VHH binders against p46559. Designs and how they scored, part 32

Target 1, 369 residues: p46559
Amino acid sequence: MTAIEKFFTEKSPDSEQVLLKVIELGIDFLGGEWKNVDKSQVNVSRVHGGQSNHMFHVTSSTSATPYLLRIHRQPPSQVFTDTVNLAIFSERGLGPKLYGFFEGGRMEEFLPSKTFDVNDVLVPENSRKIGAIFPLYHSINVPVSKSRRCVHLMREWLNGYESLGGGDYEILPTTVNYSDHPKSVSIKDLNHEIDNFEKWSTEIFEHTLVFSHNDLASTNILELNSTKELVLIDWEFGTYNWRGFDLAMHLSETAIDYRVPFPPGIKMNGDLIDNPPNIQIFCEAYVEADKKLKNRSPSDPTAEVKALIQECQFFWPLTNLFWALSAMKHSLLKFENGVDLDVQARDRLAVYFHLKPRSQKIYEELSKK
Below, E stands for the ipSAE of ESMFold2; O stands for the ipSAE of OpenDDE; V2 stands for 0.75 times the mean of E and O plus 0.25 times the DockQ between their complexes.

## First folded at step 14 (VHH; framework vhh_7xy4_2)

Design w2 (at its last look DockQ between E and O 0.65; V2 from the best seeds 0.00; counts 0 for: pae E 3.9 > 2)
Fold by ESMFold2, look of step 14:
Structure w2 (fold): chain B 369 residues (1-369), chain A 123 residues (1-123)
Amino acid sequence: as target 1 above (369 residues)
Amino acid sequence: QLQLVESGGGLVQPGGSLRLSCAASGFTFSDYYMAWVRQPHGKGLEYIATISDSGDWTYYSDSVKGRFTISRDNAKNTLYLQMNSLKPEDTAMYYCAKGTHFEGRTKYRFDYKGQGTQVTVSS
C-alpha cells in the first residue's frame, strides 16, 4: 500500500488532515484558486469507486474548481495505461478533464450525470446515441501495443486459474436452460477455444483493429445532466482489438442484469442472450457515424449494417468466454464484487458453447471469400 | 408502515412438508425482489432463495435446491416458501427479506426482515 493510499484509507474524509491535504493538492495542480480556500469551506465525500480506486468528490463553497480525486489500488503499470487513456480522451472532449496525476493517484473533472442501467441501454434513443459514439472512440490513435488483444488477457486469466490450483471446470449447474454444452471443460479445451477464435478473428477481421473499451456494460456509460450526451468511463480493459468484440460486448451485456440484491447477484435474461432488440438501431447508428467521421458514403447502407450485425454475432460468444475465464480465476482468489463468480462462469460457458456454432458458420462463410 | 409478517412454521417430522407465508404491507410489494433466509439456533443467517419482482426468476442455495420452492402472489402481497423433504438441519427461524432498488452493481442488502417463524424438524 502506498503512503497516499494509507493516508486516505486510515483518515475520515471530514478530518482536518484530509481537508488540508485536498487543499494542498488543489493548489499544486489547479493553482491559485485554491490558495484562498479555508478548510471550513471544503467538502470531501466518498464516491462509489469500484474495485480499482478510492474515489472522492472534492468541492468548496468558493469559486475554486471542484475535482474528483482518484487514489489507486492498482500496480504502477496499470496506472500508467489508465492515465494515458484518460489524457487522450480528455484532450478530445470524450471524457472528464485530467487535472493532474501524482504517485498513487490523479485528479479529474467531476461530471454531473446519471449512470445508465440495463434498461436505459435498451431505450431506442439511448441505443442510437451509444451506437453513434463508438466510432468517435474507435477513431482515436492511442500509443499502446496493437498486438495485445482480448485473447491475451484471456490467456493470462486461464494461466492464473491453473497456477492457483484450478483444473477441469464443471459447467453445471447453470441458471440458463441450455443443454448443448459439455458437462465440464479442461484447461486444454479452453486453450483450444481461445486459439481457434484468435485464428478465425485474425484471418477475417484483422482489418477492423481499433482501440476498444472491451467492457461497455451499462454502468460504464454516463449521461450528462446538462446536455444528455453520453460519456464512456472505466477504460481498465482498453486495448487495440477487433471492433466487433467491442460492439458485441456492449450488446451481449444487455442480457446481463447486475441489479440483483441477493445471491447470486447476477441474472441472465434468456430472451435477450441471442439477439437484443436494439441491435439494428445500434448498428445503424454506428455505420452512419463512422461514415461521417471518415467522409465517405456507404455504397449500400443496408448491406453495411447487415455485415456489422454479422460481425457482432461472430464475436458474441467470445465476449462470454472472456468473462467466464475472468470469473474462474477471481473465484479462486475469493474476489468479492457482489456477484457469485462461479454462477457467472458456468452460465457464460453455457452461453459460449450455445452460440459458438453460429460464429463458426460465419467464419466458414466469410473465409470462402 | 412497512411490515413483513412470517407464518406457517411449526414442528414436523423428517421428510415432512411445510408452507411458509410472508404478508407484506407498507410498500409496493410488486416492485421488489424478495428472499427467504434462515437462522439456525446459535448460528448466523443463511441464504435460502431469491425471487424477482415479477416472480418469473428464482434462485436457490445448494442446501435447499430441489426441495424448496419460492413463489409470490403480487395481487395478495404475499411471499411463499414451500418446503418439502425436510431434514433436521432445516431447523431454524425463517425470515422473509425485502430487497432494495439499486443503482450499479448489487450489494446483497436487506432493507427489512420480519420477526420470523420457527421451523423445527424432529423425530
Scores: ipSAE 0.189, ipTM 0.702, lowest interface PAE 3.9, mean pLDDT 86
Fold by OpenDDE, look of step 14:
Structure w2 (fold): chain B 369 residues (1-369), chain A 123 residues (1-123)
Amino acid sequence: as target 1 above (369 residues)
Amino acid sequence: QLQLVESGGGLVQPGGSLRLSCAASGFTFSDYYMAWVRQPHGKGLEYIATISDSGDWTYYSDSVKGRFTISRDNAKNTLYLQMNSLKPEDTAMYYCAKGTHFEGRTKYRFDYKGQGTQVTVSS
């Protein structure tokens, strides 16, 4: 725990020390408007919802700019990536403004908004809106490695799992009823799965490499109260990946409900996995927005939409493998995030193996063209 | 006022059965996930069964899977736990727990539990 984390977690938000500290931060990063703010005029309230950060909403009864104070719980490498991404988006008007960053935390614009839940993302109009905003982010050139980070992370997590003493992993689905999966998978088996998807993806979708969010769950989508525009947040996994992977990541998450308040803290909807209701409208919106953004001539989008749907379908199981491997490793670390990680891993693996044949078929079809 | 009142506990021999009930009031019962939790003497709370708001989805801990059945009657605002093939290790205070609304991923799973009903499995 960093000194600043300790400071903000051990002290009451109403404490004089905290009030003075947030004034200090306001002065340092927002400037003169905070110089005349008295502690009696300041209100600090904790914001809930983030697993990887402590968040505080800092306001005053003056004209001083309110701000969101984020105290990191993440590893330094993730903090760096997240901060860089936020800085870029801030300059481009694609997210909250970054007011400043310091060791162990950052100050950012507070956006009055609604955080989406799993029901929100299943609303067709919201799906359309989400599909339409993706091209804005995917069009950004970020000066980071263009490597396929998802593959690297999967291998890293699997290696971590092994290093922690993990062995063959038994697949026992809990919230889904798939049976077309192996009883267990070895580390070797999982490596082989990663290798195959890397190969397939590289051969047929390499031209689709874009800067990606890679974790667009419902809770990472804000609807602004004022404009009803959507803002994507939590770019800690922001790296270059195949476009379809990023899109499929979001779509696959729409089938997962984390609102289960009791163990296992997760429920997957098999019907939504097999037949996502909004994939068409989502992809249509994406294609339309992308064309507009790139000043492409109006044309019949039918073929392009079909192709994009296929692309999403191809990557759908890989997103589950991705998080399964994460869950496997972190389970061994006894990481607590409100979800039974073993249940998540098992269910996601079951989904992976259920959907994998479709992906293979898509590869075979597209590789012949 | 929110209330959860458990009943149906008692002394039973190994291999026996009990049916617990939880009467809920003071909130819209049908809008919330419910759970049974138990606490053996001198031990912590253990989640043993979860049921969705509609009752269409259930989850069981490994310790009770295949033996216990959680169900609910939303019209009666009542939660049930059918316990079969009881073992001495099932001896505990059993509580009905009300789920929270989703506020992100948190370890705080419930905001209220009843006073509990004692289940004792002994020969």
Scores: ipSAE 0.540, ipTM 0.826, lowest interface PAE 0.7, mean pLDDT 92
ESMFold2 (binder alone), look of step 14: mean pLDDT 84; pTM 0.854

Design w3 (at its last look DockQ between E and O 0.02; V2 from the best seeds 0.00; counts 0 for: pae O 6.9 > 2, placed apart)
Fold by ESMFold2, look of step 14:
Structure w3 (fold): chain B 369 residues (1-369), chain A 123 residues (1-123)
Amino acid sequence: as target 1 above (369 residues)
Amino acid sequence: QLQLVESGGGLVQPGGSLRLSCAASGFTFSDYYMAWVRQPHGKGLEYIATISDSGDWTYYSDSVKGRFTISRDNAKNTLYLQMNSLKPEDTAMYYCAKGTHREGRTKYTFDYKGQGTQVTVSS
């Protein structure tokens, strides 16, 4: 634990020490508007930030700019990338303003907003809005590596699982009812699955590379109170990647409910996995927004939408393999996040093998064109 | 005020069956996920079965899957555990547990358990 993390976790937010510290940060990064703020004028309240960060809303009774203080718990490499991504999007008005960053934390705009849950992302109009906002982010040229994709992180997790003593993994679905999967898989089998999907994806979808969020669960979507516009947050897993993975990740997460008491802390809905209700309106919105952004000539939007749905269906099982590998590793680390990570890994592997034949069929059809 | 009262425990032979009940009062039973938890003597708690508020979704630990069945009757405010093919390893104090209300974005837990009922599987 860093010194700054200890300071904010071991002291009460209303203690004199914390109040003086947040005034100091306000002066350092926001300037003279905080210079004459007295500790009696300051409020610091905890905001729910999950397992990755400690978050505090800092306000005053003055006209000094309020801010969200984020104290990181995640590894330095993800901290750096996330902060760079925030700065790039902030400059373009695509998210909260970045007020400053320092070792172990950052200051950003507090956005009065509603955070989406699983019910919100299933509302058809919300699915349309989410589909329409993706091209805004996908159009940005972010100056980071274009060769590190989702599969590299997947290999890192699988290697980590093995180095922690992990071996063959039994697939015992808990919250889904699938049985069309192997009873167990070896590390060699899982490496083969990653290699196959990388080969398939590179061969037929390499032209679809965009800077991708890669983790658009409902909790990473804010609806602004004032404008009702949507904002995408928490770009810790951002990489260049095939756009279909990014879109499929969001769609896949609409079938998962984390509002289940631990244990198990997770429930996957097989009916939504097999029959995603909003994929049509979501993909229609994406295609239309992308056409407008690029000022493209009129084309056959029905054909483009069908092709994009096919991209989403192709990548859907890969999104489940991605998180299964993370859960397998972090279960051995005894990571606590309110989810039984073995239940998650087993269910996601079951989903992966259940949907994989569809991806294989899509690959075979497209490789013949 | 809020109460969970477990019953139906006792002595049973290996391979036998037993049905536990949990009577709930002091809260709106049908609004909450419920669970069965057990504690063998001198060991930690093991969460063994969970059921959704409507009863349409269930979860079982690997140790009891296929042998135990959780169910609920929301009209009677009662939770049940049907235990079949009992083994000596199932000997434990059995508790029912209430889940947290679905408000906000906080992590969801089981936040109250009853006094328990003893199950002993012995020849």
Scores: ipSAE 0.267, ipTM 0.706, lowest interface PAE 3.7, mean pLDDT 88
Fold by OpenDDE, look of step 14:
Structure w3 (fold): chain B 369 residues (1-369), chain A 123 residues (1-123)
Amino acid sequence: as target 1 above (369 residues)
Amino acid sequence: QLQLVESGGGLVQPGGSLRLSCAASGFTFSDYYMAWVRQPHGKGLEYIATISDSGDWTYYSDSVKGRFTISRDNAKNTLYLQMNSLKPEDTAMYYCAKGTHREGRTKYTFDYKGQGTQVTVSS
């Protein structure tokens, strides 16, 4: 535990020591506006909802800028990556402003907002807005490794599964009704699936590598109360990947509901998987925004939108394989997070095998060009 | 083959102390974060302590803060958990786990947990 974590977790938020410390931090990182703030004017409140950090909302009765104080619980390596990403986004106006960072914590802009749920992301207008903001992030040059980490993670998880004693995995869908999947898959089979998609993706979509979120579930989207603009958060998986993978990750998540208050804690909607309602609007918005961002001449977007939809469709099953492998490994560790990991793994594998033939067809078509 | 073998568990009275050890093999121990997790009977796994690859950073759950100390000896490929002021609530199977530095949707960064060692705190 860092000294600062100990300080903020062992003391009451209304203690004099905490009040003076947050004033000190305000002065140090926000400057003169905090110099005249008295401890009697300061309020520190614990913010709940973050699993990986201690968060405090710091306000005053003065004109001093309020801020979110985040005390890290994460390993330093993760903190470093996250901080770099946040710093870049802050400068670009793509997220909360980073006011400062220090050993064991950081100060951020507090953004009054609504966190999206699965219903929110299914609203066509929201889908349009989400599609339109992706190019802003995808256009950023982030000074991190350009390797496709999704493939690496899949292999690591599969190796982990095997090392934990995992064997052939039986696919028994629970929340979906697909039947066009194998009864079971071996570790060898799954490795083969990873290899094939890596090959296909590298051959036909390597030119589409962009900095990606790679985990844009509904709960990672904030709608600002003041402007109704959307902000993407939780960039723990932020890395370079194929554009289509990142987009498909979001789209595929729109079909999954994690709000189930009873076991298995997850529900997939097969109808949304087979016929995603907003993929057209989403891709249209993406193409339009991308053209604008790049100062491209106005042109008929029809062909480009079709191509992007196809790209998303290609990567759609891979996103499910990705999380299936994660769930398979973690299920063996018997961690509980409110979701039955076996159910999730089985259902996602069923989805993967259901959609895989389409991806293969797309590869075959595009590889001939 | 990757192996984690826990030892040092046993029966102790409340207020007593135990030191757990985890012998690691089959991977470069010094390159990975390590953790201790525990599972009370009939309950889920609880994350209780993590240590960085070099040992310069540690994290504890609130339930064990001030009482437990995680440490490691990279030369011996061994992870330790010093448990002081033990309480009946600490009764559980204790596992050593390898860190991945990568989180999935589960928000856990562990893999390759051992077979565990039982700790029972009872008068």
Scores: ipSAE 0.017, ipTM 0.300, lowest interface PAE 6.9, mean pLDDT 90
ESMFold2 (binder alone), look of step 14: mean pLDDT 84; pTM 0.859

Design w4 (at its last look DockQ between E and O 0.46; V2 from the best seeds 0.00; counts 0 for: pae E 5.3 > 2)
Fold by ESMFold2, look of step 14:
Structure w4 (fold): chain B 369 residues (1-369), chain A 123 residues (1-123)
Amino acid sequence: as target 1 above (369 residues)
Amino acid sequence: QLQLVESGGGLVQPGGSLRLSCAASGFTFSDYYMAWVRQPHGKGLEYIATISDSGDWTYYSDSVKGRFTISRDNAKNTLYLQMNSLKPEDTAMYYCAKGTHLEGRTKWRFDYKGQGTQVTVSS
């Protein structure tokens, strides 16, 4: 634990030391009216959310600019991508302003907003808004590696799992009701699965490369109170990637409910795992927004939507394999995030193998053209 | 005032059955996930089973899966645990627990449990 993490976790937000520290940060990074703020005028409150950061809303009774203080629980190297992406999007007006960052934390604009849940993302109007905002973010040229795709992260996690002493992984027991998966998988089996999907994706979908969020679960979507516009947050897994993975990640996460207060801390909705009801509306909105953004002439929108749906279906099992590998590694690290990581890994592996034949069929159909 | 009252425990021989009840009051029972946990003498709490607010989803620890059944009657504000094929290892004080509404929190948490009911399984 860094010194700054100790300071903010071991002291009460209303303690004199914390109040003076947040004034100091306000002066250093924001200047202006913070120079005239007294500790009696400052309020610091915890903002609940996630295991990656300690978050505090800092306000005053003056005109000094309020801010969100984020104290990282992870090493600076693991938050690098998220911070760079926030800075890039901030300069384009596409998210909270980045006010500053320092060893162990950052300061950013507080956005009065509603955080979406799994029910919100399935409301048709919300599905349209989410589908329409993806092309805007996908159009941005982010000056980072274009070779570090989702499969690179997956290999890093699998290598980490092996280096921590992991071996063959037993898929049973599961909470999903499938039987068309192997009983266990070796590290070699999993490398083979990654290699196959990389080959398929590169052959068919390389032209779809965009800067992708890769983790757009509902809790990473804010609806601004004032404008009802959406803001995507928590870009820590952002990479260039095939756009279909990014879209499929959002869609597949609609089947996952993390609001389970007892073991296993996660629930899969079997009705949604391969066919969310919003996929048509979502893909229609994406295609229309992408055409508008690129100022393209109308084409056959029905055919384009069908192709995009097929693209999402192709990447769907890969999104489950992605998180299964993460869960396998982090289970060995004894990482605690309120989810039984072995339940998650087993269920996601079962889903991966269940859905893979659909992806293989799509690959075979498209490779014949 | 929030209250959970467990009942139905007792002495039973290995292989026997018991049915536990938990009467809930002081909150809207049907809005919350519920769980059973147990505490063997001198040991920490052990998780047993979870049931969703509507009762349509359940999950069991490996040690009781296939032998125990959690259920609820939201009209009667009552949680149940049917325990079959009991083993000496099931001997413990059994508690029902009320979950919280999670608003982005990720750790397991309950915000209230009852005083418990003793289950003793001996030859």
Scores: ipSAE 0.290, ipTM 0.748, lowest interface PAE 3.1, mean pLDDT 87
Fold by OpenDDE, look of step 14:
Structure w4 (fold): chain B 369 residues (1-369), chain A 123 residues (1-123)
Amino acid sequence: as target 1 above (369 residues)
Amino acid sequence: QLQLVESGGGLVQPGGSLRLSCAASGFTFSDYYMAWVRQPHGKGLEYIATISDSGDWTYYSDSVKGRFTISRDNAKNTLYLQMNSLKPEDTAMYYCAKGTHLEGRTKWRFDYKGQGTQVTVSS
């Protein structure tokens, strides 16, 4: 725990120390408007919803600019990536403004908004809006490695799992009822799965590499109160990946409900996995928005939409493998995030193996063209 | 006022069965996940069974899986726990717990639990 994290977590938000500290931060990063703010005029309230950060909404009864104070709980590497991404988006008007960053935290624009939940993302109109916003982010050139970070992370997590003493992993689904999976998988087996998807993806989708969010769950989508525009947040996994991976990541998350207040803290909907209701609308919106953005001539989007749906379907199981491997590793670390990580890992592996044959078929079809 | 009232506990021999009930009032029962939690004497709370708002989905801890069945009757605002093949290690105070509406990924929690009913498994 960093000194600043300790400071903000051990002290009450209404404590004099906290009030003075947030004034200090305001002065440091927002300037003169905070110089005349008295502690009696300041209100600090904790914002709930983030697992990886402590967040505080800092306001005053003056004209001083309110701000969101984020105290990091993330590893330094993730903090760096998240901060860089936020800085870029801030300049481009694609997210909250970054007011400043310091060791262990940052100050950013507070956006009055609604955070989406799993029901929100299943609303067809919201799915359309989300599909339409993706091209804006995917069109950004970020000066980071163009490598497929998802593959690296999967291998890293698997290696971590092994290093922590993990062995063969038994697949016992809990929230889904798939049976077309192996009883267990070895580390070797999982490496082979990663290798195959890397190969397939590289051969048929390499031209689709874009800067990606890679974690667009419902809770990472804000709907602005004023404009009803959507803003994507939490770019800690922001790296270059195949377009379809990023899109499938979001779509696959729409089938997962984390609002289970008791163990296992997760519930997957098999019906939504097998037949996602909004994939058509989502992809149509994406294609339309992308064409507009690129000033392409209007044309029949049917073929392109079909192709994009297929692309999403191809990557759908890989997104589950991705998080399964994460869950496997972090389970051994006894990481607590409100979800039984073993249950998540097992269920995601079951989904992976259930959907994998479709992906293979898609590869075979597209590789012949 | 929100109330959860557990009943059905008692003394039973190993291998015996009990059926616990929880009568809910003061909230829309059918809108919430419910759970059974238990607390052995001198130990912490253990989540043992979860049921969805509609009752169509259930989850069990490994310790009770295959032996216990959680169910609910939303028309009667009642939660049930059928306990079969009881063991001495099942001895605990059993509580009915009301789920919360979670915002985002948060730690498991309930906002209310009953007074509990004592289950004692002993020869």
Scores: ipSAE 0.754, ipTM 0.915, lowest interface PAE 0.5, mean pLDDT 93
ESMFold2 (binder alone), look of step 14: mean pLDDT 83; pTM 0.855
ESMFold2, look of step 15: ipSAE 0.046; ipTM 0.564
ESMFold2 (binder alone), look of step 15: mean pLDDT 84; pTM 0.859
OpenDDE, look of step 15: ipSAE 0.716; ipTM 0.906

